# Designs tried in a protein design chat: miniprotein binders against q9h3h3. Part 14

Target 1, 235 residues: q9h3h3
Amino acid sequence: EDGFTAEHLAAEAMAADMDPWLVFDARTTPATELDAWLAKYPPSQVTRYGDPGSPNSEPVGWIAVYGQGYSPNSGDVQGLQAAWEALQTSGRPITPGTLRQLAITHHVLSGKWLMHLAPGFKLDHAWAGIARAVVEGQLQVAKVSPRAKEGGRQVICVYTDDFTDRLGVLEADSAIRAAGIKCLLTYKPDVYTYLGIYRANRWHLCPTLYESRFQLGGSARGSRVLDRANNVELT

## First folded at step 14 (miniprotein)

Design WH2
Fold by OpenDDE base, fold request of step 19:
Structure WH2 (fold): chain B 235 residues (1-235), chain A 85 residues (1-85)
Amino acid sequence: as target 1 above (235 residues)
Amino acid sequence: DREELIRRFERLVRRAERLLRRAEEALKRGDLETAEELIIYALMSLKLAAWIAEELGDPELLRRVEELVRRAERLLEEVERLKRE
């Protein structure tokens, strides 16, 4: 990966979750104010620690947009973690199937499409498209990481309520593509994050369940979504 | 449940219809590239809507999707024709 370990990226994400968020909430704010908010807080200019000249003077963990139908539900994360520790102690085989069952049992079903973009106009444009899709009710919730001092890629996360609902995952992909985003997308359940399962883990579990590639031309027009666990194309 | 699937279907159809209207407007402006992209996005939404209609076993919903698919295909053929001129 881009010089950072998966563990380092996870630690940064957890630290960001604890800092203040810049939020546009469509449940309480008129949709007509979205354009002004996007202009005020372009993600390429919002800095992680509130650097001089940035639109934010204080640290910002994430920039987020909440849709009208957004309802935060993380499930029983503590119960999930306890069950995971017990499973590890038991010496029983750990598979993607066992993790899926743990997630279902504890109602930790959220997942996200991820895209990584360099800071700049393309990132801000992509974010604006996603934010509009959320406010218009095509997506439920999305967030984008602020600009880091190191100038690394920023991540846009588009959430779905249930990673086990394949149709819901595909609907979100379709909405992201309709917003004009053409880059590679990867889908990761939050359960893998909560359990500390990253790339190159000792259990050889792949935290990426789906991959989406998009093409405009040729015989293969549109998104191709690959189920990584089964190595099957869903589209 | 059935009601949720119907809501999801209607959302996809509304998206497709909006995209197709925008594609027609792009064609009127001579913006063939934008028109093509919008049609492709519409077809993606319509594919998912078709799957829902099949799962629900509702022939009327499927008919609605097929009508929009035919509209999208006609627009795409027009774009391709104009790109060859």
Scores: ipSAE 0.816, ipTM 0.936, lowest interface PAE 0.5, mean pLDDT 92
Fold by ESMFold2, fold request of step 19:
Structure WH2 (fold): chain B 235 residues (1-235), chain A 85 residues (1-85)
Amino acid sequence: as target 1 above (235 residues)
Amino acid sequence: DREELIRRFERLVRRAERLLRRAEEALKRGDLETAEELIIYALMSLKLAAWIAEELGDPELLRRVEELVRRAERLLEEVERLKRE
């Protein structure tokens, strides 16, 4: 229930999406070039607006890696948005179930695992691991935000093609962990992003569908993945 | 469908096999932390492969997973033994 924050976040996301992206596309670029590209464009040094001394002289909205098998499919976003408007006018209840059904009906099925890291070595190392996993075919597509002028945490997004496919979402989690990522991961279906539904929203919807926590030691080693909609553990 | 599940199963098994080979290499170098990490990643992949094998109802696929799990567990025991030394 913070309308100013939600509107501001949506506007910033749209601006970043519309600015140029720095892309390593494994479908057209040999894998042997990846290490040089990563060294040239570390996410902690690529600046949002092309600050002096940064590797980029122009604005950058996102830094992305596309895997060789990546096939983009955003679905019927326009139909989704129209149905969402109609639902809000109808007076019918708005629940996670109705959002899920809208996403299925309009084939807006993609979603993403998210991690937030401060600028520096940990961020650049994590991104390099994710990028290699994408180029090696363990993941399909990932992106990372550039450094903002004020600093602060940056986000790595690792996409999956169907949030209703729990095995596929868990497979992506395991690939992220195998890339050396040990921090908290949260999963957000793209339907929430396209409808402008962020954490603070008037419907009290939780846009985070899954959480993954990783542990090396103790009695339960590996990922523990919680389904937040149903309060059940998937793993 | 069934064909997609088989593709996922084979991908997960191949990943686990590669991770276990890398864990064995790390163990030979005495890099016990890397070896342990890689074994845990392999076991995560094998857990998902086992669920797929059960969904497919194919005992041969499940047996392949169980053999790799036993290999991973033997390696993990060796790593833990060496860490205590």
Scores: ipSAE 0.752, ipTM 0.916, lowest interface PAE 1.0, mean pLDDT 89
Fold by OpenDDE base, fold request of step 19:
Parts: structure tokens; C-alpha cells; sequence
Structure WH2 (fold): chain B 235 residues (1-235), chain A 85 residues (1-85)
């Protein structure tokens, strides 16, 4: 659907990481100011490059909300990358298990639930729900991409501290659902991003570990979380 | 870490209790759709809380979850009854 390659999307995400962020930090800002901040910077109106008439005049890479318990910890990303290069040179087989062990060894354990939404009221409403959940301590940290010139889908990322903690991944899913989000969610560890492992990579590794679908009706009401590696439902 | 699991349990239970209170308020105003959604969200949190209680081997925590599940189920039955009228 997105006319862009996985490599192009990754390059754009990396470029966005280097631009200024619009941040609401609940550790330093009263929760009572969140509504005013959301009204000032609705994601559907914040533009990637600060277009005329946008709420931002300068480029914005991401819009983010930090919860009270948020502590940035990226682990040893450089050591991870060096170990990955050595592994590739060795010619040893590379499996999802190999990447999991590398991530554990270098303490690069963060991951994120991803949702893609078209610009507009539904996106802004979804983001407001997530932002409130973060400020209320139901989630730790989230970010949303600004509006692109092409008007493509925007992504909301909701982070967890440890992709190997299945319960933590499920807790975040439940919190996202409780915030009113009903769309498809995919969970991706950051280790895959740091190593440049995207969709259709030469190692045939799937960077999506989990998928979540939500249903209100029928016999299976609620969220269904699928472990993609094992093809097993966790819920 | 047992203490961390207890903190996670209590967070899930508090979420469920809040959602169930909101569901009861939705029922009082005749908003059956909202009530049902809120109950489903509560049950999702309670399921995870039950898993933690089982992992901890704490029968009192499990009892607390079961009580909230019964409350959620009663509310859901009421929603379903009202939808049939």
C-alpha cells in the first residue's frame, strides 16, 4: 500500500530521528497541560518540514510523549552492531534466536507496537488516547510521525522495555486497546532496526514478532495476539 | 522479581476497576455499546492479572481477579439483556 520500499521508510525514519522532536514530558510538565499541548500540535497538522500554515515552522522528526516512569535506555548498540558484522563475516547461520541472543547480550531489548493511520480526526483522536495513557502511567513512552507532504499514512509507535517479556508486550497491547485503538497492531523489536533488518531481507528474517487484532463481536471478543515466529496465539 | 509482578498486577486490577465503573455509568445512561466495549477492555486486563496471580501462586490475588471477572460478566449479561429488549 505504501509505494515506498522498506529501505526508503527506514532511511526516512532515521532522518526523522535526527530532526527536532516535539515532546510532552510528563516528568517535568503537569498532566493538566496535556490537552492544550494536544490541541496545539495535532499530528495530522504538524508537518515534517514545517510547511506554511502548520503549527510548526521548523522541521519536526517526531511528536512524542514521555511518561513518569520513562528512562531512555538503548543498551550497547555499537557493540551489537560490531557483533553483527562479525557474525556475518563468520558465515554462521543467522536465525531469530541468534538475534534474540545478540539483543540480550548487548542489552538492546526495546520494542514497539506500531499502528498506521491516515491523517485526520481519527489519527488525532487515537494519538490523544495514547498520550493520555502514557501520562496516566498505563504506557511508558509513545511517538507519532508528523504529516508528510504526500499525505501518506502516519505511524504511532508505543514502546515496551523488553521484547522478550511476553507479558509486558501483552500489557502494552491491553493498554492500547483500553485507550480506544481497534486497528491492526504489529510489534517490532528495535534490534532489527539497529541492524538494518527490514522486510524482505536476505536472511529471510521477519522483523514483526507479534500481531494484534481486535474484535468487539463474536465468540472471541477482545485482542488476539499472534506470535509470528511460532504461529501461536498468545491470548 | 515478585515485587515487580505485584506492582504489575495492581496496575492491571486498578485499570479493570476503573473501566468497570465507567461501564456501569454507561449502562445508567443507556449507552450499551460503550458499556460493552469497556467491559471487554476490563476483561482483557483481568486475564493478564489472573496469569500473574497464578505465576505468583497467590490465592488471594486470584480471588480478587475472580471477583472482578464475575462483576464484569454480570454487567455483560445485563448489556446483552438490554440489547434484546
Amino acid sequence: as target 1 above (235 residues)
Amino acid sequence: DREELIRRFERLVRRAERLLRRAEEALKRGDLETAEELIIYALMSLKLAAWIAEELGDPELLRRVEELVRRAERLLEEVERLKRE
Scores: ipSAE 0.813, ipTM 0.935, lowest interface PAE 0.5, mean pLDDT 92
Fold by OpenDDE base, fold request of step 19:
Structure WH2 (fold): chain B 235 residues (1-235), chain A 85 residues (1-85)
Amino acid sequence: as target 1 above (235 residues)
Amino acid sequence: DREELIRRFERLVRRAERLLRRAEEALKRGDLETAEELIIYALMSLKLAAWIAEELGDPELLRRVEELVRRAERLLEEVERLKRE
């Protein structure tokens, strides 16, 4: 990717989770204020560490939008982690099915569609589309990474409540596409992040469960969503 | 949960209807590219709605989807016709 390992990107994401967030909460803020908020905090200009001349003077981990129906529930992450450690110690085989079952058992079911975009107008436009979709109730919650000093790609994350609900995953894809997003999307359950399972892990687990490609022309109009685990197109 | 599936269905249908209305408006403005995109988005939503209707075994829901699909297809044909002129 941008020269960073998946582990480095994950570490940065975890560090960012601990810094202050810029949040538009549609539950408490009128939707009519969204445009002003987007104009004030375009993600291409919000800097990770509050650089001089940025809209933020302090470090910002994420810029986020919460929809009306958003309810934060991460499940039993601590229990999940303990069970994962016990599983590793047991020497039992670890499969995607194992992780799915752990996630279900501990109610750690959140997942996200991810898109990576270069800083600039296209990113800000994409984010604005996603933010509107969230505020309109087409999506529940989304976040975008602030601009890094290195000028690397920024990531937009669009969450779903349950990565095991294929319909919900597809609904979110459809909503993202309807917001005008045409780039490659990858879907990752949060359970993989919480367990430190990244690309090229020792268990050969793929943290990306789905990929979505979008085309307007030809016989393949619309989203093509691939189930990577089964190598089957869902759409 | 049947009720949740119905709610999801109705959201998808409402989305599709809104997108198709916007597509018609784009066509009236001569914005064929926008119209096409909106129609494609509507069809995506309608596909999911069809799956829900099938899962629910509700022929009326399926009929509603089919009606909207036909509308979308007619609009798409019109866009394609106008793009060839």
Scores: ipSAE 0.807, ipTM 0.932, lowest interface PAE 0.5, mean pLDDT 92
Fold by ESMFold2, fold request of step 19:
Structure WH2 (fold): chain B 235 residues (1-235), chain A 85 residues (1-85)
Amino acid sequence: as target 1 above (235 residues)
Amino acid sequence: DREELIRRFERLVRRAERLLRRAEEALKRGDLETAEELIIYALMSLKLAAWIAEELGDPELLRRVEELVRRAERLLEEVERLKRE
């Protein structure tokens, strides 16, 4: 059922990616400037299309923070897409294993933890914590969507460089939690995004690889990270 | 890569140490909820560090983690005791 909106989701993502981004780049900007930048551009007030009275005068696709060690590397996306097309015409089975192998073969390994929050102080506070974690070196890169409409949830994406590196994905989860984030997190490898594979796709692939739930009470305090493919708890 | 695992281990331990120091400061000012949260975050980081130490097969690294875990657990017990008061 959600497959019927795949073209619209791809178009929205492309439009946001192509519009200007507001970026704090720790590789070229002193860390001491971060708090002023966060105060100037809270994600609940930065509008998608440059609403009058907002801090931005131009459309903003994303607000992002790059850590000192961030090195962009999308891998061989064109080769991945070509191999995916060939696989579809071959008649061979399409499974989570084949997607994983395609991603490995073409070095399209990045992925992201996602959280969805309503506009307001809680979102801005969460973003500030994540941004500080990135600048401090606990996370590599994060982005947050601007405000599109009141009542609509915004998304914070925290990237990792290799979804096959479970320890690295769990390390990012722990850093997100240490920044004070208690909400549900879901983890999606970028390979699914580049191939246009969304929820309820015709191959029955699950684009969400992990879910992280945090609790302070009970005997299993901390993050509980579920591997959706194998239905096993990793933590 | 062994070198990468060691770098990751040291990052996780350093994070846990910072979190425990902040938890102790929160405890001193009576902010028991903040102290508890910080201790839990430290234990999460130490759990991953312990897994790395086990994978490396390095008993000295594991001993460093275990000392910090004991410190974290003692602090958590103190916080929980004070919350019952």
Scores: ipSAE 0.694, ipTM 0.898, lowest interface PAE 1.2, mean pLDDT 88

Design WH2
Fold by ESMFold2, fold request of step 19:
Structure WH2 (fold): chain B 235 residues (1-235), chain A 85 residues (1-85)
Amino acid sequence: as target 1 above (235 residues)
Amino acid sequence: DREELIRRFERLVRRAERLLRRAEEALKRGDLETAEELIIYALMSLKLAAWIAEELGDPELLRRVEELVRRAERLLEEVERLKRE
């Protein structure tokens, strides 16, 4: 978002979603092939638009791994978007509760844990750990952005199927940590993404629902997960 | 849903058991840092499993979690002891 408006960032995100993805689908591909695939397509080297010398010669929007238990269900996204447009023209108040209710009504319940890492070996190592966790059944679905610019951070998204299922979101956090991830994680329901609602939106909505911080030592070892709406620790 | 909570409990316990076995293997090869991390990850899974066992009100499930927690704590004590040597 540095130097760009929310509308420009939304357009770039939509373009990435619509471009081809590089997918390892455990439902159709043997798990023994994962390591070779990871070596062929490290996220620090896969380029957004197919730069010379990269493993891909064509644009790539996302690199993704689908687990054996992955059951795609985005819900009624079209109905969600239509209801959102109608609500905006109705003059009714728009609150976080409004977004939650729209998501429930239209069954758009997915959300994601996010981590941002600089390009390089740490990113590739983190992605490999997440990808293995997905193929082993500890996580269901993950994706990572390709390299767009030297020095820019990339994002790993680890999906959960229901942001209202607090225990399921915490279970995913524990699986991410068990894959060796120690950095800050933030959790965002997909409803905000589908409606194009970003950090500096006109309604002052906060798309981040939870934050997870990991501590290896001390009296509070493990994840500390904060519910940002209520300013309470869940763990 | 009670059936779903039980499935989730079993998944978390299986994860913790696997992590503790990996921690024991790391300890055998002298990799104390890896062993410690794996034990902590196991305890995170067991904490969630304990919450589910309490919600279900099933003392047998809680006893299973407590046995694994004791195993994890004994392993962590061994790691700490070896670090002092």
Scores: ipSAE 0.684, ipTM 0.890, lowest interface PAE 1.2, mean pLDDT 88

## First folded at step 16 (miniprotein)

Design GN4
Fold by ESMFold2, look of step 17:
Structure GN4 (fold): chain B 235 residues (1-235), chain A 103 residues (1-103)
Amino acid sequence: as target 1 above (235 residues)
Amino acid sequence: DPEELKDLLRKLLELIVRAAERALRAIKEGNPDEAKWLIIKARIIAYILIELLDDEEIKRRAERALELLKEALRAIEEGDPKKAEEILREVIEEVRRLIEEEK
């Protein structure tokens, strides 16, 4: 890595948020239409800026699937940001516990499992599995980045609604693995995203809360999940 | 890598302008909720930028932009879109000056 990988990815994500999204919304679209939609918009072929020969002629920031029960709720992000700035002015210490408390106080509790895959069949197959899990109700909402011109790795984000609910986060990991996904997953609470806290931060905060690694054997089915903050295996 | 950092900083500054410009359009179109979210995004980008800056003068100017964006949010909440527009135009002009000065 070049030392600013997280910050470059953050900048690209912020840019992508402001471009149009391609969305399959199970709240308004019948599940029987999902397979056709996936075939039309594979993430390895949907281009970031609408290249010739792409399924899309306009820029696409994200490809997303919203589950039947998805209810958007970012929480009090404005209040979170204001409290964060006041805290920094106060001179009081900033710790991981401080961030957790701010998130709880302002109900900014969502987070996401992340995976990075190269363009191609493996990415498209993984995304299709995740999208089906969302439409079937095992997951609530997911998105995937489109193909960049350089052909670098793309990201799938699978959201959960409460990073403090460890069981809920682990259930999402299990649903991802049940979709056949075996790569490394990392979990990041959205509070860090909304406060612009990435690897290069003066408090030495670690925005990755959990790592999940797939195991072929053992008593637990498929995942070894590590709590990065406490260096404790959860499974 | 100083050159790579410089390119990243320029990208972040340009994204702040883009978010603020879109927020301004959203206000003019009567979409205050969209404008507020775009201003929140601009503030996130500014947080990232500030953590990467080492130059105290540039950092001070970025922090001033953060305060202006906060004031714009308050103006929208208070039902004063004209004040929010004025503030956003000031942010856009200042950040564009910073982009040109760093060329």
Scores: ipSAE 0.851, ipTM 0.930, lowest interface PAE 0.5, mean pLDDT 90
Fold by OpenDDE base, look of step 18:
Structure GN4 (fold): chain B 235 residues (1-235), chain A 103 residues (1-103)
Amino acid sequence: as target 1 above (235 residues)
Amino acid sequence: DPEELKDLLRKLLELIVRAAERALRAIKEGNPDEAKWLIIKARIIAYILIELLDDEEIKRRAERALELLKEALRAIEEGDPKKAEEILREVIEEVRRLIEEEK
């Protein structure tokens, strides 16, 4: 990764956040309609800016699926940012523990498993599996980036309610693996995103807390999850 | 690559403007929650921008924009949408000037 790749991706993600989303909401839409929706809006064909011939004529930021138990509450992000700015001004040391405490204090506890896949059948299949898991209640919410003009990798984000709940994070990993996904997964708390903290930051904070690798020859749901902060395998 | 950095900085500044403009529209449309979310996004972009900036003057201006965006959030919370709109217009103007100066 070049020195600014993470920041470029962040900028693009933020731009996408501001554009309309294609959403399947299981709270208001029958689960029986999911297959038709997936067929209508395959991520590999939905284009970021509504290119001619795409399923979408207008720009799409994200394609998302909301589960029945989904709550859009992100906590006190404003308070979090204020506390973060105050902390920087104080000159006190900033550690991963500091960020964890800030997140807890302001109830900004969401995080996400991330996977990057090339456009195509494999991506669409992976997304369909994740979407089904969300609608079935195994996962709470997920989103996938639309296809870019350059045909770069697309990202699937699978959210959990609490990055401090290790069991919940692991359960989401298991559900993702059960959906047939075998690629590398990384887990990032949203608190780092909300504070603009990426891989190259002056505090040397790593926004990736967990890494999941598929286990070859194990159970179909088998993965090795590494706690990156402590360099300990959790599974 | 200095050129790559310059392009990224421009992109970030343009995104701040876009977020602020959309927030302004959201307020006018009677959607304060959407406006708050967009302002928060603009602040995140400002954080990234500030981390990348070496020029102290540009950094100070970015920090000012960050503070103004915070004030806009407060104005919305206080039930003063007109004040929030005024502040957002100021942010837009300031950041647009910065974009033009760095061309």
Scores: ipSAE 0.856, ipTM 0.935, lowest interface PAE 0.5, mean pLDDT 93

